# Designs tried in a protein design chat: miniprotein binders against Mucin-6 (MUC6). Part 21

Target 1, 185 residues: Mucin-6 (MUC6), of Homo sapiens (Human) (q6w4x9r395to579)
Amino acid sequence: GHCSLEGGSFVTTFDARPYRFHGTCTYILLQSPQLPEDGALMAVYDKSGVSHSETSLVAVVYLSRQDKIVISQDEVVTNNGEAKWLPYKTRNITVFRQTSTHLQMATSFGLELVVQLRPIFQAYVTVGPQFRGQTRGLCGNFNGDTTDDFTTSMGIAEGTASLFVDSWRAGNCPAALERETDPCS
Key: E = the ipSAE of ESMFold2; O = the ipSAE of OpenDDE; V2 = 0.75 times the mean of E and O plus 0.25 times the DockQ between their complexes.

## First folded at step 6 (miniprotein)

Design yt2 (from xt24 with A81T; at its last look DockQ between E and O 0.49; V2 from the best seeds 0.00; counts 0 for: pae E 1.8 > 1.5)
Fold by OpenDDE base, look of step 6:
Structure yt2 (fold): chain B 185 residues (1-185), chain A 98 residues (1-98)
Amino acid sequence: as target 1 above (185 residues)
Amino acid sequence: GSAEEIRKLVEEAKKHLLEAERLFEEAKRLAEEGNLEEAERLLKESVKHLDEAIRLLKEAARLAGDERLTEELLFLAIELTLLIYRVRLLEEEIEREE
């Protein structure tokens, strides 16, 4: 399965459904039981201009109980706020420079990430066949059906990208910097 | 806004973030040990520090006068978001075990 984040505000799901949104939050791209240690891939969007429609991807984050890797638009790979020299290696993850403009995150568990740094910050997510039907987030559910890709974090199918995307917010919007509280906690 | 004032706010925010992280890790350890009550208490304290960090960061962003955050502010915002996410996951885990 291939999921792409391109053109600043365009997403193509694992099932090849394209959609567009404008947001300035951190969103969950991919959750799956196939990711070890409750791993999740996230996308950070921020304003890129003055208008509300000028938003762009500014960072990609892989977060698990064991790892926290941030790839930013300024060629910075950081863990816990510290820039790392490449190649950066953990137990199951390696981040290295693929080309002069591309970084790659390789894993031992069937997740691959390629990040284009210039001229436009873009990301390409690849998952193995073992992820089929077991993914959730902005990249969809990878079940071969495009009509149900807009399934919210609560398992509800939405008709619009906006509501779908909003449901996958990780917690904060960089511009708003608001903490969402759980009313049940 | 004043660059110096922004720097001070950022530094204070970082301190709160670090404390929040410390508390989270301790809570996580306690939860793993089965001490859910104390874990929950520490998570609440962690959240308080997170809230303060967010407040300070918002103020810094306001003083910067640009809706587009600097790289430093962005990273800090990301770190806060990620910790909030992790806190939420741990809270859910504790709730399931209760």
Scores: ipSAE 0.385, ipTM 0.716, lowest interface PAE 1.2, mean pLDDT 89
Fold by ESMFold2, look of step 6:
Formats: structure tokens, C-alpha cells, sequence
Structure yt2 (fold): chain B 185 residues (1-185), chain A 98 residues (1-98)
């Protein structure tokens, strides 16, 4: 399964459902029992600098009880907030430079993440077949049916991307607190 | 000026975040040992610090007035959000074990 986060806040789910939203929060991109230690993949969006309505991806985060990996255009950060030299390796995760413009996070549990740093910060998520039907978040549920990919954190299938995306905000959204009227699409 | 005031707010928010993290880690350790009542007490104290850090961050963002968060403010917002998320996970674990 393949989920992408591309310029202009465009998302394509594991079931190939495309959508766009305008938000400035941290969102749950992927949750699954297949991710060890309560793992989650998160996406951080902020204003793009073009207009107040345009947003773009600024960081991707992998968080579990053991790991905290923040990948931004300028920095890879782990549990202590310290930049790490690449390649960076834990027992289950390796982060390395794939090319001069791309980083890759490879894992032993079937998650792979490729991050394009330039010219635009974008992310490409790949999960193995064990994740089928067992994902939640902005990347959808990976069940082969696009009609319920907009399932909220409360388990409700929505017809609009904005309600769906809003439900997947991670915690209180400090990055967007001054922008309470900044809707998700 | 506003820049100096923003720096002071960010510094204080970092202090609260650090204290919240210390309390969370101790609560996690106590919960692993089965001391759920003390873990809950420490977790409530961690949440108080997180609430204050949120308030300070909101004020810093308001004073900044920028269309895009500065790198420092963005990093602080990310760290705060991640700790809030972990706190919620631990609260749910404690409820399941009670």
C-alpha cells in the first residue's frame, strides 16, 4: 500500500483516494497494531507562505513508546531533541540519505517512508500487506474501498475531507492555536 | 520589544515542557511497576505543566503575528504535541488496567 503527501496539502490514501486540505496542525497519518510500541506516523503542516489559506508539509514524525524521530527540511531529531548524524539506526529503524534530496526511513515492521526535502517537502509512505485493513489516520484504512477512507478518529465515515482531517489532529494543535478559523479541507 | 517578550515566553514554556516530561517519565515507570494511583497523581501534575506550556505558546504565537511559525516555535509546538499524545496513551493504559 502507498500513501503520499504532496505539495499544496494533497494526500493520496493507501486505497488511492485523493484529497486536499488546508490545516496548520499535527495530524495522525497512520496508526496500526502492526506498528510496535504504540507507534504512529504523524504529519505536521504549516502555512506555505503564499497565502493564509495555503498550507504545506513541514515535518514528518514517527513516535512510539521507544522512538521519536522528527524529520524536517533542516533537521532529523530523536528522543532528546538532538540532531542526528545520518545514517541513524535503532534496533528496528534505519534513517539514511537515499539521494541528495531524499531521506528514507526503513523499518523491520513493514513501514517505509521516503521524504523529499527539496524542492518541496513531500512524503511517501509504503506499508506491507500485513497492514491491509488495519490502518487508521489520514492515509485511510487500506481495505480496498475508497468510500470509507474518510473514517474519523471516532469511527464515523465522513463525506468531506475537512471533517475527516480535523478528527485526526494530534492532541491540542499548538501550531494552529492562533488560527482557529483555519479549516481542514 | 515583542521579540524579547516572545523569547521569554518560549523559555518559560520550555521549562514547563521539561517538568511535564520528567513527571510523565516517572508516571510511566510507576505504572509499569503497578503503582497506578501514584502514576495518576504524577500524570495530573504533568498535565498542569502542559496546560501552562500551551498557554505560553499561544501567547508567543499571537505576539509573533507571522504567517508561518518560526523554526523554534514550530519545534516547541511539535514537542508539546508529542508529549500530550503520549500522556493520553498512558492515561488510557491506566484506565484499562484499573
Amino acid sequence: as target 1 above (185 residues)
Amino acid sequence: GSAEEIRKLVEEAKKHLLEAERLFEEAKRLAEEGNLEEAERLLKESVKHLDEAIRLLKEAARLAGDERLTEELLFLAIELTLLIYRVRLLEEEIEREE
Scores: ipSAE 0.468, ipTM 0.738, lowest interface PAE 1.8, mean pLDDT 82
ESMFold2 (binder alone), look of step 6: mean pLDDT 81; pTM 0.794

Design yt3 (from xt24 with A81S Y85W; at its last look DockQ between E and O 0.36; V2 from the best seeds 0.00; counts 0 for: oily stretch 72-90 1.61, pae E 7.8 > 1.5)
Fold by OpenDDE base, look of step 6:
Structure yt3 (fold): chain B 185 residues (1-185), chain A 98 residues (1-98)
Amino acid sequence: as target 1 above (185 residues)
Amino acid sequence: GSAEEIRKLVEEAKKHLLEAERLFEEAKRLAEEGNLEEAERLLKESVKHLDEAIRLLKEAARLAGDERLTEELLFLAIELSLLIWRVRLLEEEIEREE
């Protein structure tokens, strides 16, 4: 399965369904039981201009209980003290420079990520066949059916990309970070 | 802002995050066992810790004086975000089962 984040606001799911959205939050791009240690791939979007329509992908993040990797426009950030030195290797993940403009994250568990740094920050996610029907997030459910790709985190199929995308907010945006405490809690 | 003060805030935030995670995992276990009431209680406690972590993180960011978070702050923010998502997801699951 191939999922792409292109043009700043365009996504093509594993099932090859294209859609567009504008958001300035961190979203779950890929979550699956096939990812070890509760791993998840996330996409960070931010404003790229003054208009609401001027949004773009600014970082891709892989986060698990053991690994924390942020690939941004400017650098690869890790928490091992050698974040800026490539190749970066963990137990089952390797991040290395593929070309002068592309970084690659290779894994031993069937996830591959290619990130184009310039001229436009774009990301390409590839998962192995073992992920079929077991993926969630903006990249869809990888079941060969495009009509149900907009399945929310609650398992509800949405008709619009907006509601679908919103359901996969991780919470790294102003609105999501603000939570009122229940006085009865 | 003072580097020392920022470090203290970050450390406190991390403590809250860890506690939130602990509570979440316990809640998740309880939910899987069918003890939804206790799971919900623990999730609420988890959220309280998350809120505090977020508050502390924001304060640290403010003191840093740059809207661009340091590497450490960035990772912490990301971890918080993911846990918030997980908490929300579990809350929704519990609500559906009630």
Scores: ipSAE 0.307, ipTM 0.660, lowest interface PAE 1.9, mean pLDDT 88
Fold by ESMFold2, look of step 6:
Structure yt3 (fold): chain B 185 residues (1-185), chain A 98 residues (1-98)
Amino acid sequence: as target 1 above (185 residues)
Amino acid sequence: GSAEEIRKLVEEAKKHLLEAERLFEEAKRLAEEGNLEEAERLLKESVKHLDEAIRLLKEAARLAGDERLTEELLFLAIELSLLIWRVRLLEEEIEREE
C-alpha cells in the first residue's frame, strides 16, 4: 500500500482516497500492530507563505520506544534529538540519501518512507501487504474501501476530511480548516 | 528576551514530559502484573505532568509567534502527542480489565 503527502497539503490514502486540509499541527499518519515497539509515523505541518491558512509539510517523524527519527525540511536527520550522518543504520532501520533530492528510510518490518527534499518537501509511505486492514491514521485503514478511510481516532467513520484530520491531531493544536473549496485556504 | 524565556519553558516542559514517561512506563508494568489500582494511580500522576507540559508548550508557542519551530520545541511537541496517545491506550486497557 502507498500513501502520499504532496503539494504541502494533499494526502492520498493507502486506498487511494485523496483529500486536502489546512492545519498547523503534528498528526498521526500511521499506527499499526505491525510496527515494532509501539511504532508510529507522524507528519508535522506549519504555515507556508503569506496566507495565514496556507500550510505545508515541514517534517516526518518515526517514533517508537527505541527510536525518535526526525526528517525535516532543512535536510537534517536526527534520532532522539541528535543529528546523524547519512547513511544512518540501526538494527531494523536504515536512512540514506537515495538521490540528490530524495532520502529513504528502509526498515525490516515492511515500512518504507521516501522523502523528497526539493523542490517541494513531500513524503511517500509504502507498507507491505501484512499491513492490510491493520492501519489507522491520516493514511487510512488500508482495507480496499474508500468510504471508511476517514475513520477517526475513536473508530468513527466520518464523511468530512476536517473532522477526520482533527481527530488525529497530536497535542494542543488549532483545529484544521475545512475549506476544501476555498481558493484562499 | 523572548528567546531566553522560550528556552526556559521548553526545558521545564521537557522535565515534565520525562516524568510523565517514567510514570507511564511504571503504570504499564504494574498493569501487566495485575496491580490495576496502583497502575491507575500512576497514570493519574502522569496525566498531571502531561497537563503541565501542555501549558508550558502553549506558552512557548505563543512567544514564538510566526517564528519557525526550533528543533527542541518540535521534538517536545511530538513526544507529548505520542505519550498522550499511549496513555489513552493504557487507560482503555485498564478499564477493560476492571
Scores: ipSAE 0.013, ipTM 0.294, lowest interface PAE 7.8, mean pLDDT 78
ESMFold2 (binder alone), look of step 6: mean pLDDT 82; pTM 0.804

Design yt5 (from yt2 with K14W; at its last look DockQ between E and O 0.51; V2 from the best seeds 0.00; counts 0 for: pae E 2.4 > 1.5)
Fold by OpenDDE base, look of step 6:
Structure yt5 (fold): chain B 185 residues (1-185), chain A 98 residues (1-98)
Amino acid sequence: as target 1 above (185 residues)
Amino acid sequence: GSAEEIRKLVEEAWKHLLEAERLFEEAKRLAEEGNLEEAERLLKESVKHLDEAIRLLKEAARLAGDERLTEELLFLAIELTLLIYRVRLLEEEIEREE
């Protein structure tokens, strides 16, 4: 399965459904029981700076109980806010420079991420066949049916991208950071 | 806004974030040990620090005046978001065990 985040606000799901959205939050791209240690792939969007209404991808994050990897638009791979030298390696994840403009995150569990840094920050997610029908998030459910890709975090099928995308917010919106965090919320 | 003032706000925000993270890790250990009550208490305290960090971040962003966050502010925002996410996950786990 291939999922792409391109052009600043375009997403193509694992099932090859294209859609567009505008948001300035962190969203869950991929959750799956196939990811170890409750792993999740996330996308961070912010204002593009060109227009008030325009948004763009600015970072990709892999987060698990064991690992935290942030790939930013400034060619920086960080853990806890610190830049790491490449290649960066954990137990089962390796981040390395693929080309002058591309970084790659390789894993031992069937997830691959390629990030284009320039001229446009874009991301390409590849998962193995073992993930079929077992994915959740903005990249869809990878079941071969495009009509149910807009399934919310609560398992409800939505007709619009906006409601679907909003349901997969991981937390704060960088531009807004509007809401106080309530542990019970 | 003043660059120095922004720097100070960011620095203070990071301090709160780090404290929140410390509290979270302790809560996580306690939860694993079955001490759910104390874990919940620490998570609440962690959230207080997170809220303060967020407040400071917002102020810094306001002073910066840019529509797009600077790299420094963005990293801070991301780290805050990730910790919030982890806190929520742990809270849900605790609730399921109660």
Scores: ipSAE 0.483, ipTM 0.771, lowest interface PAE 0.9, mean pLDDT 90
Fold by ESMFold2, look of step 6:
Structure yt5 (fold): chain B 185 residues (1-185), chain A 98 residues (1-98)
Amino acid sequence: as target 1 above (185 residues)
Amino acid sequence: GSAEEIRKLVEEAWKHLLEAERLFEEAKRLAEEGNLEEAERLLKESVKHLDEAIRLLKEAARLAGDERLTEELLFLAIELTLLIYRVRLLEEEIEREE
């Protein structure tokens, strides 16, 4: 399954449902029992300085009981708060420079993350088939049915991206509201 | 000026975040040992520090206005959010064990 976070705060879910939102929080992108040690993938959004959209992706975080890996827009990679030079390896995770413009986080548990640093900061999430039907968050539930991809953290299917996205905030921040919407039917 | 005030707020927020993290890690060890009452007490203390760090972060963000977050403010926001998330998970675990 493939989920993408592209400029202008555009998201395409594992079930290929596109949406856009405006927000300045950290959001849960992916949770799953397939991620070890209560793992979660999170996306951090901030106001854009380029005025082409209200918000843009500024960091991606992998967090578990054992690991805290932050990949920031400024190309700082940290693990548990310590800055790391690439390539960087743990038991189950490798972060390396794929090209001059792309970083990759590869794992032994079926999660892969590719981060585009330039010309704009974007992220591409790939999960193996073991994740089918077992994901939650902004990337949707990966069950082949786009009608319930907007399932909130309380398990409620919403019809709008804004309510869905707001439910997946990971911390205290203002609720995200869409400035414009671009849903697929 | 505002930049100096923002730096002072961020520094103080980091102090609270680090103490909250210390308390969280100790609560985690106590929960693993089955001392759930003391673990819960330390988690409540950790939350008090998190609340203060949140307040300081919000004030720093208010002073920053419409500008993109500095690297320092961004990392503070990320670390704070991640610890809040871990605290929630541990609280849920403790409730299940009771």
Scores: ipSAE 0.354, ipTM 0.696, lowest interface PAE 2.4, mean pLDDT 81
ESMFold2 (binder alone), look of step 6: mean pLDDT 83; pTM 0.827

Design yt6 (from yt2 with K58E; at its last look DockQ between E and O 0.63; V2 from the best seeds 0.00; counts 0 for: pae E 2.6 > 1.5)
Fold by OpenDDE base, look of step 6:
Structure yt6 (fold): chain B 185 residues (1-185), chain A 98 residues (1-98)
Amino acid sequence: as target 1 above (185 residues)
Amino acid sequence: GSAEEIRKLVEEAKKHLLEAERLFEEAKRLAEEGNLEEAERLLKESVKHLDEAIRLLEEAARLAGDERLTEELLFLAIELTLLIYRVRLLEEEIEREE
């Protein structure tokens, strides 16, 4: 399964459903029992311009009970907020520079992440076949049916991206609470 | 806004974040030991510190301008969000065990 975050506000699910939203929060991209230690992949969006429609992906985060990896435009930050030299290795995860503009996070548990740093910060998520039907978040449920990709964190199928995306907020969006955002736009 | 004022707010926010983290880790340990009541108490305290950190961060962000967050503010926001997420997970776990 391939999930992509492109163009600043576009998402294509594992089931190949494309949608757009404008938000300035941290969202859960991928949760799955197949991720060890309650692992989750998250996307951080921020305002990139003056208008509410000017939002963009600014970081990708992998978080588990054991690991915290933040990939942003400028650096890779781990548990202590310290920038790490690449390649960075944990027990099951390796982050390394793939190209001059691309970073890759490789794992031993069937998750791969490629992050394009420039000119546009974009992310590409790949999961193995063992994840089929066992994923949740903005990347969908990977069951081959696009019509139910907008399933909320509560297990409710939504018809619009707005409520769907909003349900997958990781936190309270501390820096963006007062900003005008429309996850449906 | 004043750069110095922003710096002060950020530093205060960081202090609250650190305390929240400390409390969370202690709560997690206690929960693992089966002391759910005390764990829950500590989580509530952690949340209070998180709320204060968020408030301070929001103020800093406002002073810095809402066009785009600085890298420092962004990472701080991320850290806060992630800790909130972890707190929620632990709260849910405690609730399931009660």
Scores: ipSAE 0.320, ipTM 0.673, lowest interface PAE 1.4, mean pLDDT 88
Fold by ESMFold2, look of step 6:
Structure yt6 (fold): chain B 185 residues (1-185), chain A 98 residues (1-98)
Amino acid sequence: as target 1 above (185 residues)
Amino acid sequence: GSAEEIRKLVEEAKKHLLEAERLFEEAKRLAEEGNLEEAERLLKESVKHLDEAIRLLEEAARLAGDERLTEELLFLAIELTLLIYRVRLLEEEIEREE
């Protein structure tokens, strides 16, 4: 399955459902029992320079009980707060420069992340077939049906992207960093 | 000016974040040893520091206005959010063991 985070805050789910949102928080892209140590993939959005109300992807985070890997738009890669030279490798995870414009995080547990650094910061998430029907978050549930991809963290299928996206905040975002989201833009 | 005031707020918030992280790690260790009551007590103290760090970050962001966050402010917000998430995971673990 493939999930993408592209310019203008566009997301395409594992079931190919596209949507857009505007927000300035950290959101859960993907949770699954297939990820070890309560792993989660997260996306960080901030204000865009194009429009004062627009937001764009500025970092992608892999977080588990053992790992905290942050890949930022400025090519900084950290693990537990410590900046790393690439390639960077742990037992299960390798982060390396795929091309002059792309970084890749490859894992032994069926998750692959490709980050485009230029011309704009974008992310592409690939999961193996073992994830089918076992995902949740902004990338959807990967069950082959787009009608319930907007399922909230409470398990409620919403009709609007804004309520769905808001439910997937990774924690209490500082209120001053929040803004109203408009899924129709 | 405002930039120096923002810097001081960020420095203070970082101190609270560091203490919250220290308390969280000790709570995690205690929970792994089965000392759930003390682990929960330290976790509540960690949350108090997180709340103060959030307040300081919100004030710093307010002074910055509608400008794009500096890298420092952005990473502080990320670290706060991630620690809050880890705290929730530990709270869930403690509840399951009780």
Scores: ipSAE 0.343, ipTM 0.687, lowest interface PAE 2.6, mean pLDDT 82
ESMFold2 (binder alone), look of step 6: mean pLDDT 82; pTM 0.816

Design yt7 (from yt2 with L89Y; at its last look DockQ between E and O 0.02; V2 from the best seeds 0.00; counts 0 for: pae O 10.9 > 1.5, placed apart)
Fold by ESMFold2, look of step 6:
Structure yt7 (fold): chain B 185 residues (1-185), chain A 98 residues (1-98)
Amino acid sequence: as target 1 above (185 residues)
Amino acid sequence: GSAEEIRKLVEEAKKHLLEAERLFEEAKRLAEEGNLEEAERLLKESVKHLDEAIRLLKEAARLAGDERLTEELLFLAIELTLLIYRVRYLEEEIEREE
């Protein structure tokens, strides 16, 4: 299965359903029982700087009980807050430079991540067949049907990307004050 | 100026995040040993530091305005978000074991 994060905020799910959204949070891309130690793949979005409403991918994170790997737009690979020189290897994960413009994270558990660093930061997620029907998050449920790819964190299938995406926030947003609404509005 | 205020807020938030992380790791170790009462106590202390770090980062972001976050502020916000996620997960795990 293939999931892509392109063109700032465009997403294509494992079932090839395209959508876009605008947000400035950390979102769950992929959760699955196939990821060891309660692993999750996350995406971080921030303002693009080109317009008020545009946002773009600025980092991808793999988090589990054992690993905390951050790959940022500025080509910094961080584990446990410490920048690492590539290639970087843990027991199950290897991060290395694939080309002058691409990094790759390869794993022993069927997850592969390719990150394009320039001209814009983009990410490509590949999962093995063991993940079929066993994924959740912004990359969808990988069940071969696009009609329920917008399943929220509560298990509700939505017809629009907005509610679906918002349900997959991983925590506080980096720019939370900019989203504050006047309670009298 | 606001740049100096942002720097001070970020440094103070880092102190709270580091303490919250220390408390979380100790709570995780205690939970693995079966000392769930003390693990829960330490998690509550970790949350207090996380709440203050959140407040400080929100103020720093407000002072930064509409500009894209600096690399340091962005990474600090990412680390804070990840720790909040891990703390919530451990709290749920402890409740299941109790």
Scores: ipSAE 0.388, ipTM 0.698, lowest interface PAE 2.4, mean pLDDT 81
Fold by OpenDDE base, look of step 6:
Structure yt7 (fold): chain B 185 residues (1-185), chain A 98 residues (1-98)
Amino acid sequence: as target 1 above (185 residues)
Amino acid sequence: GSAEEIRKLVEEAKKHLLEAERLFEEAKRLAEEGNLEEAERLLKESVKHLDEAIRLLKEAARLAGDERLTEELLFLAIELTLLIYRVRYLEEEIEREE
């Protein structure tokens, strides 16, 4: 399953459903029992301009009981809040520079992350087949059905992206705004 | 680079990746059954396909440019990385049992 966060406000789910939203919060991108130590992947969005529609992905965070890894445009930060030199290795996670503009987070448990740093901060999430039907968050449920991808944290299927996205907020933030998707993005 | 050329390279890489995966899974099964010799043989074949996939992907990346890697290329890179890890792990296991 492949999930992408592109163009500042575009998301394509594991089931290949594209949608767009404008929010300035931290959202649960991927949660699954297949992630060890109650792990979760989160996406941090912030304002990129003065307009409410000017929002962008600014960081990706992997959080578990053992690890906290924050990948942003400028640095990789771990549990102690310090920037780390790459490659960074933990028991199950390795973060390294893939190219001059891309970082990769590799894991031993079927989660892979590629982050484009420039010119636009974008993220690409891949999960193994063992995750099928066992994922939740902004990346959807990976069950091959696009129609139920907007399932909220409470297990309710929503018809709009805004309500769906809001249900996966990790904190108290303003409500997300839905915008028309661009299938060519 | 040419988009068509990149697509062709990617498709070829995918074929090799799929074959590598198939071979790996078979190797893993054989290893679990205790047939380490055959498992190792298949792993070597898997690696050959992986190497070819990597080569093709690198060529595609070159044509696309590092700053302009497509999503598809990135995902392939991820898949390759994962498989490489799994292959290496299995190789190590086989070596320990031998």
Scores: ipSAE 0.000, ipTM 0.199, lowest interface PAE 10.9, mean pLDDT 84
ESMFold2 (binder alone), look of step 6: mean pLDDT 81; pTM 0.796

Design yw2 (from xw16 with R15E K18R; at its last look DockQ between E and O 0.05; V2 from the best seeds 0.00; counts 0 for: pae E 19.8 > 1.5, placed apart)
Fold by ESMFold2, look of step 6:
Structure yw2 (fold): chain B 185 residues (1-185), chain A 83 residues (1-83)
Amino acid sequence: as target 1 above (185 residues)
Amino acid sequence: DPLEEAKKLIEEALELAREGNPEKAIELVIEAIKIAAENNLPEVILEALFVAAYIARRTGREDLLERIRKALEEAIKILEEQG
């Protein structure tokens, strides 16, 4: 299954449903019991400065009980707030520079994340077939049916992307996020 | 600039909905759809549709979406005449 986060806040779900939204928050991109240690993938969006109402991806976060790996627009990779040199390896996760413009997070549990750093910060999520029917979040539910990909955090299928996206906001949506790498509390 | 005018109407609609005026908010969304159709701005029509659904859900006024559907039908006719 493939999910993409491309310029201008465009998302394509695991079931190939495209949509766009305008938000400045951290959103749950992917939750699944297939991710170890209560893992989740999150996306951080902020104002792009291209239009008064346009937003763009500024960071991707993998969060579990053991790790908080942040890959940010400024090309810094952190784990639990500490900057890391690449390649960076934990027991089941490796983050490395794939090319001069792309980073890759490879895992032993069937998740792959590729981040394009330049010219535009974009992300591409790939999950193995064991994730079928077992995902939640902005990337959809991966059940082969695009009509219910807009399933909210309450389990309600919506006809519009806006209500669906708003339901997946994570925690308090700070008015202005500097970066997930800031250890201000 | 028709693009900026249509986006301004969408922003004002959200404010009106927050103030408890969902009917007026939907009227502004309909106006934004018409401007976008007349200027061949289909991405703005899509944004307006998303905003209308949000307003209807948050205010409990899903009955207003029928007006949006009618406006979309008119917008499609306008877009077909242009191209």
Scores: ipSAE 0.000, ipTM 0.096, lowest interface PAE 19.8, mean pLDDT 78
Fold by OpenDDE base, look of step 6:
Structure yw2 (fold): chain B 185 residues (1-185), chain A 83 residues (1-83)
Amino acid sequence: as target 1 above (185 residues)
Amino acid sequence: DPLEEAKKLIEEALELAREGNPEKAIELVIEAIKIAAENNLPEVILEALFVAAYIARRTGREDLLERIRKALEEAIKILEEQG
């Protein structure tokens, strides 16, 4: 499964459903029992302009009971608040520079992350087949059905991206106020 | 403000697409691309491209992407002239 965060506010789920949202919070991209130590992948969004629609991805965070890895626009990788030189390796995670503009986080448990640093901060999440039907978050549920990708953290299917996305906030950030426009809604 | 103008067009394009007018939506995206190019806003061009692609895929009008391609070519020329 491939999930992408592109263009500042666009997401394509593991089931290949594209959608757009505007928010300035940290959101859960991926939770799964297949991630060890209660691991989760999260995305940090912030304002990139003055309007509500001017939002962008600014960091990706992998958080577990054992690790906290942050990849930011400043090309800084931190674990538990500490800046690390690349390549950085933990027990089952390795972060290294893939290209001059791309970082990669490789894992031993079927999760891969590629982060484009420039010119636009973008992220690409890949999970193995063992994750099929066992994922939740902004990247969807990876079950081959796009119609149920907007399942909230409470297990409710939503018709709009905004409500869906808001349900996956990792903190107490304000809800996104701007409604998203879906050409097919 | 060219930035705000371009972004407004992009948002309006999405609305038009939702209303069942992908063709007019793409026209607005093209206009946004032009404005962005003329004002050296490449990030807005990229956003416009994503929106166009989104509209095309969701409406089944991938044929409209050819117009976007042409607009992009022109935008590149404009950007090159400015650089």
Scores: ipSAE 0.005, ipTM 0.215, lowest interface PAE 10.8, mean pLDDT 90
ESMFold2 (binder alone), look of step 6: mean pLDDT 81; pTM 0.778

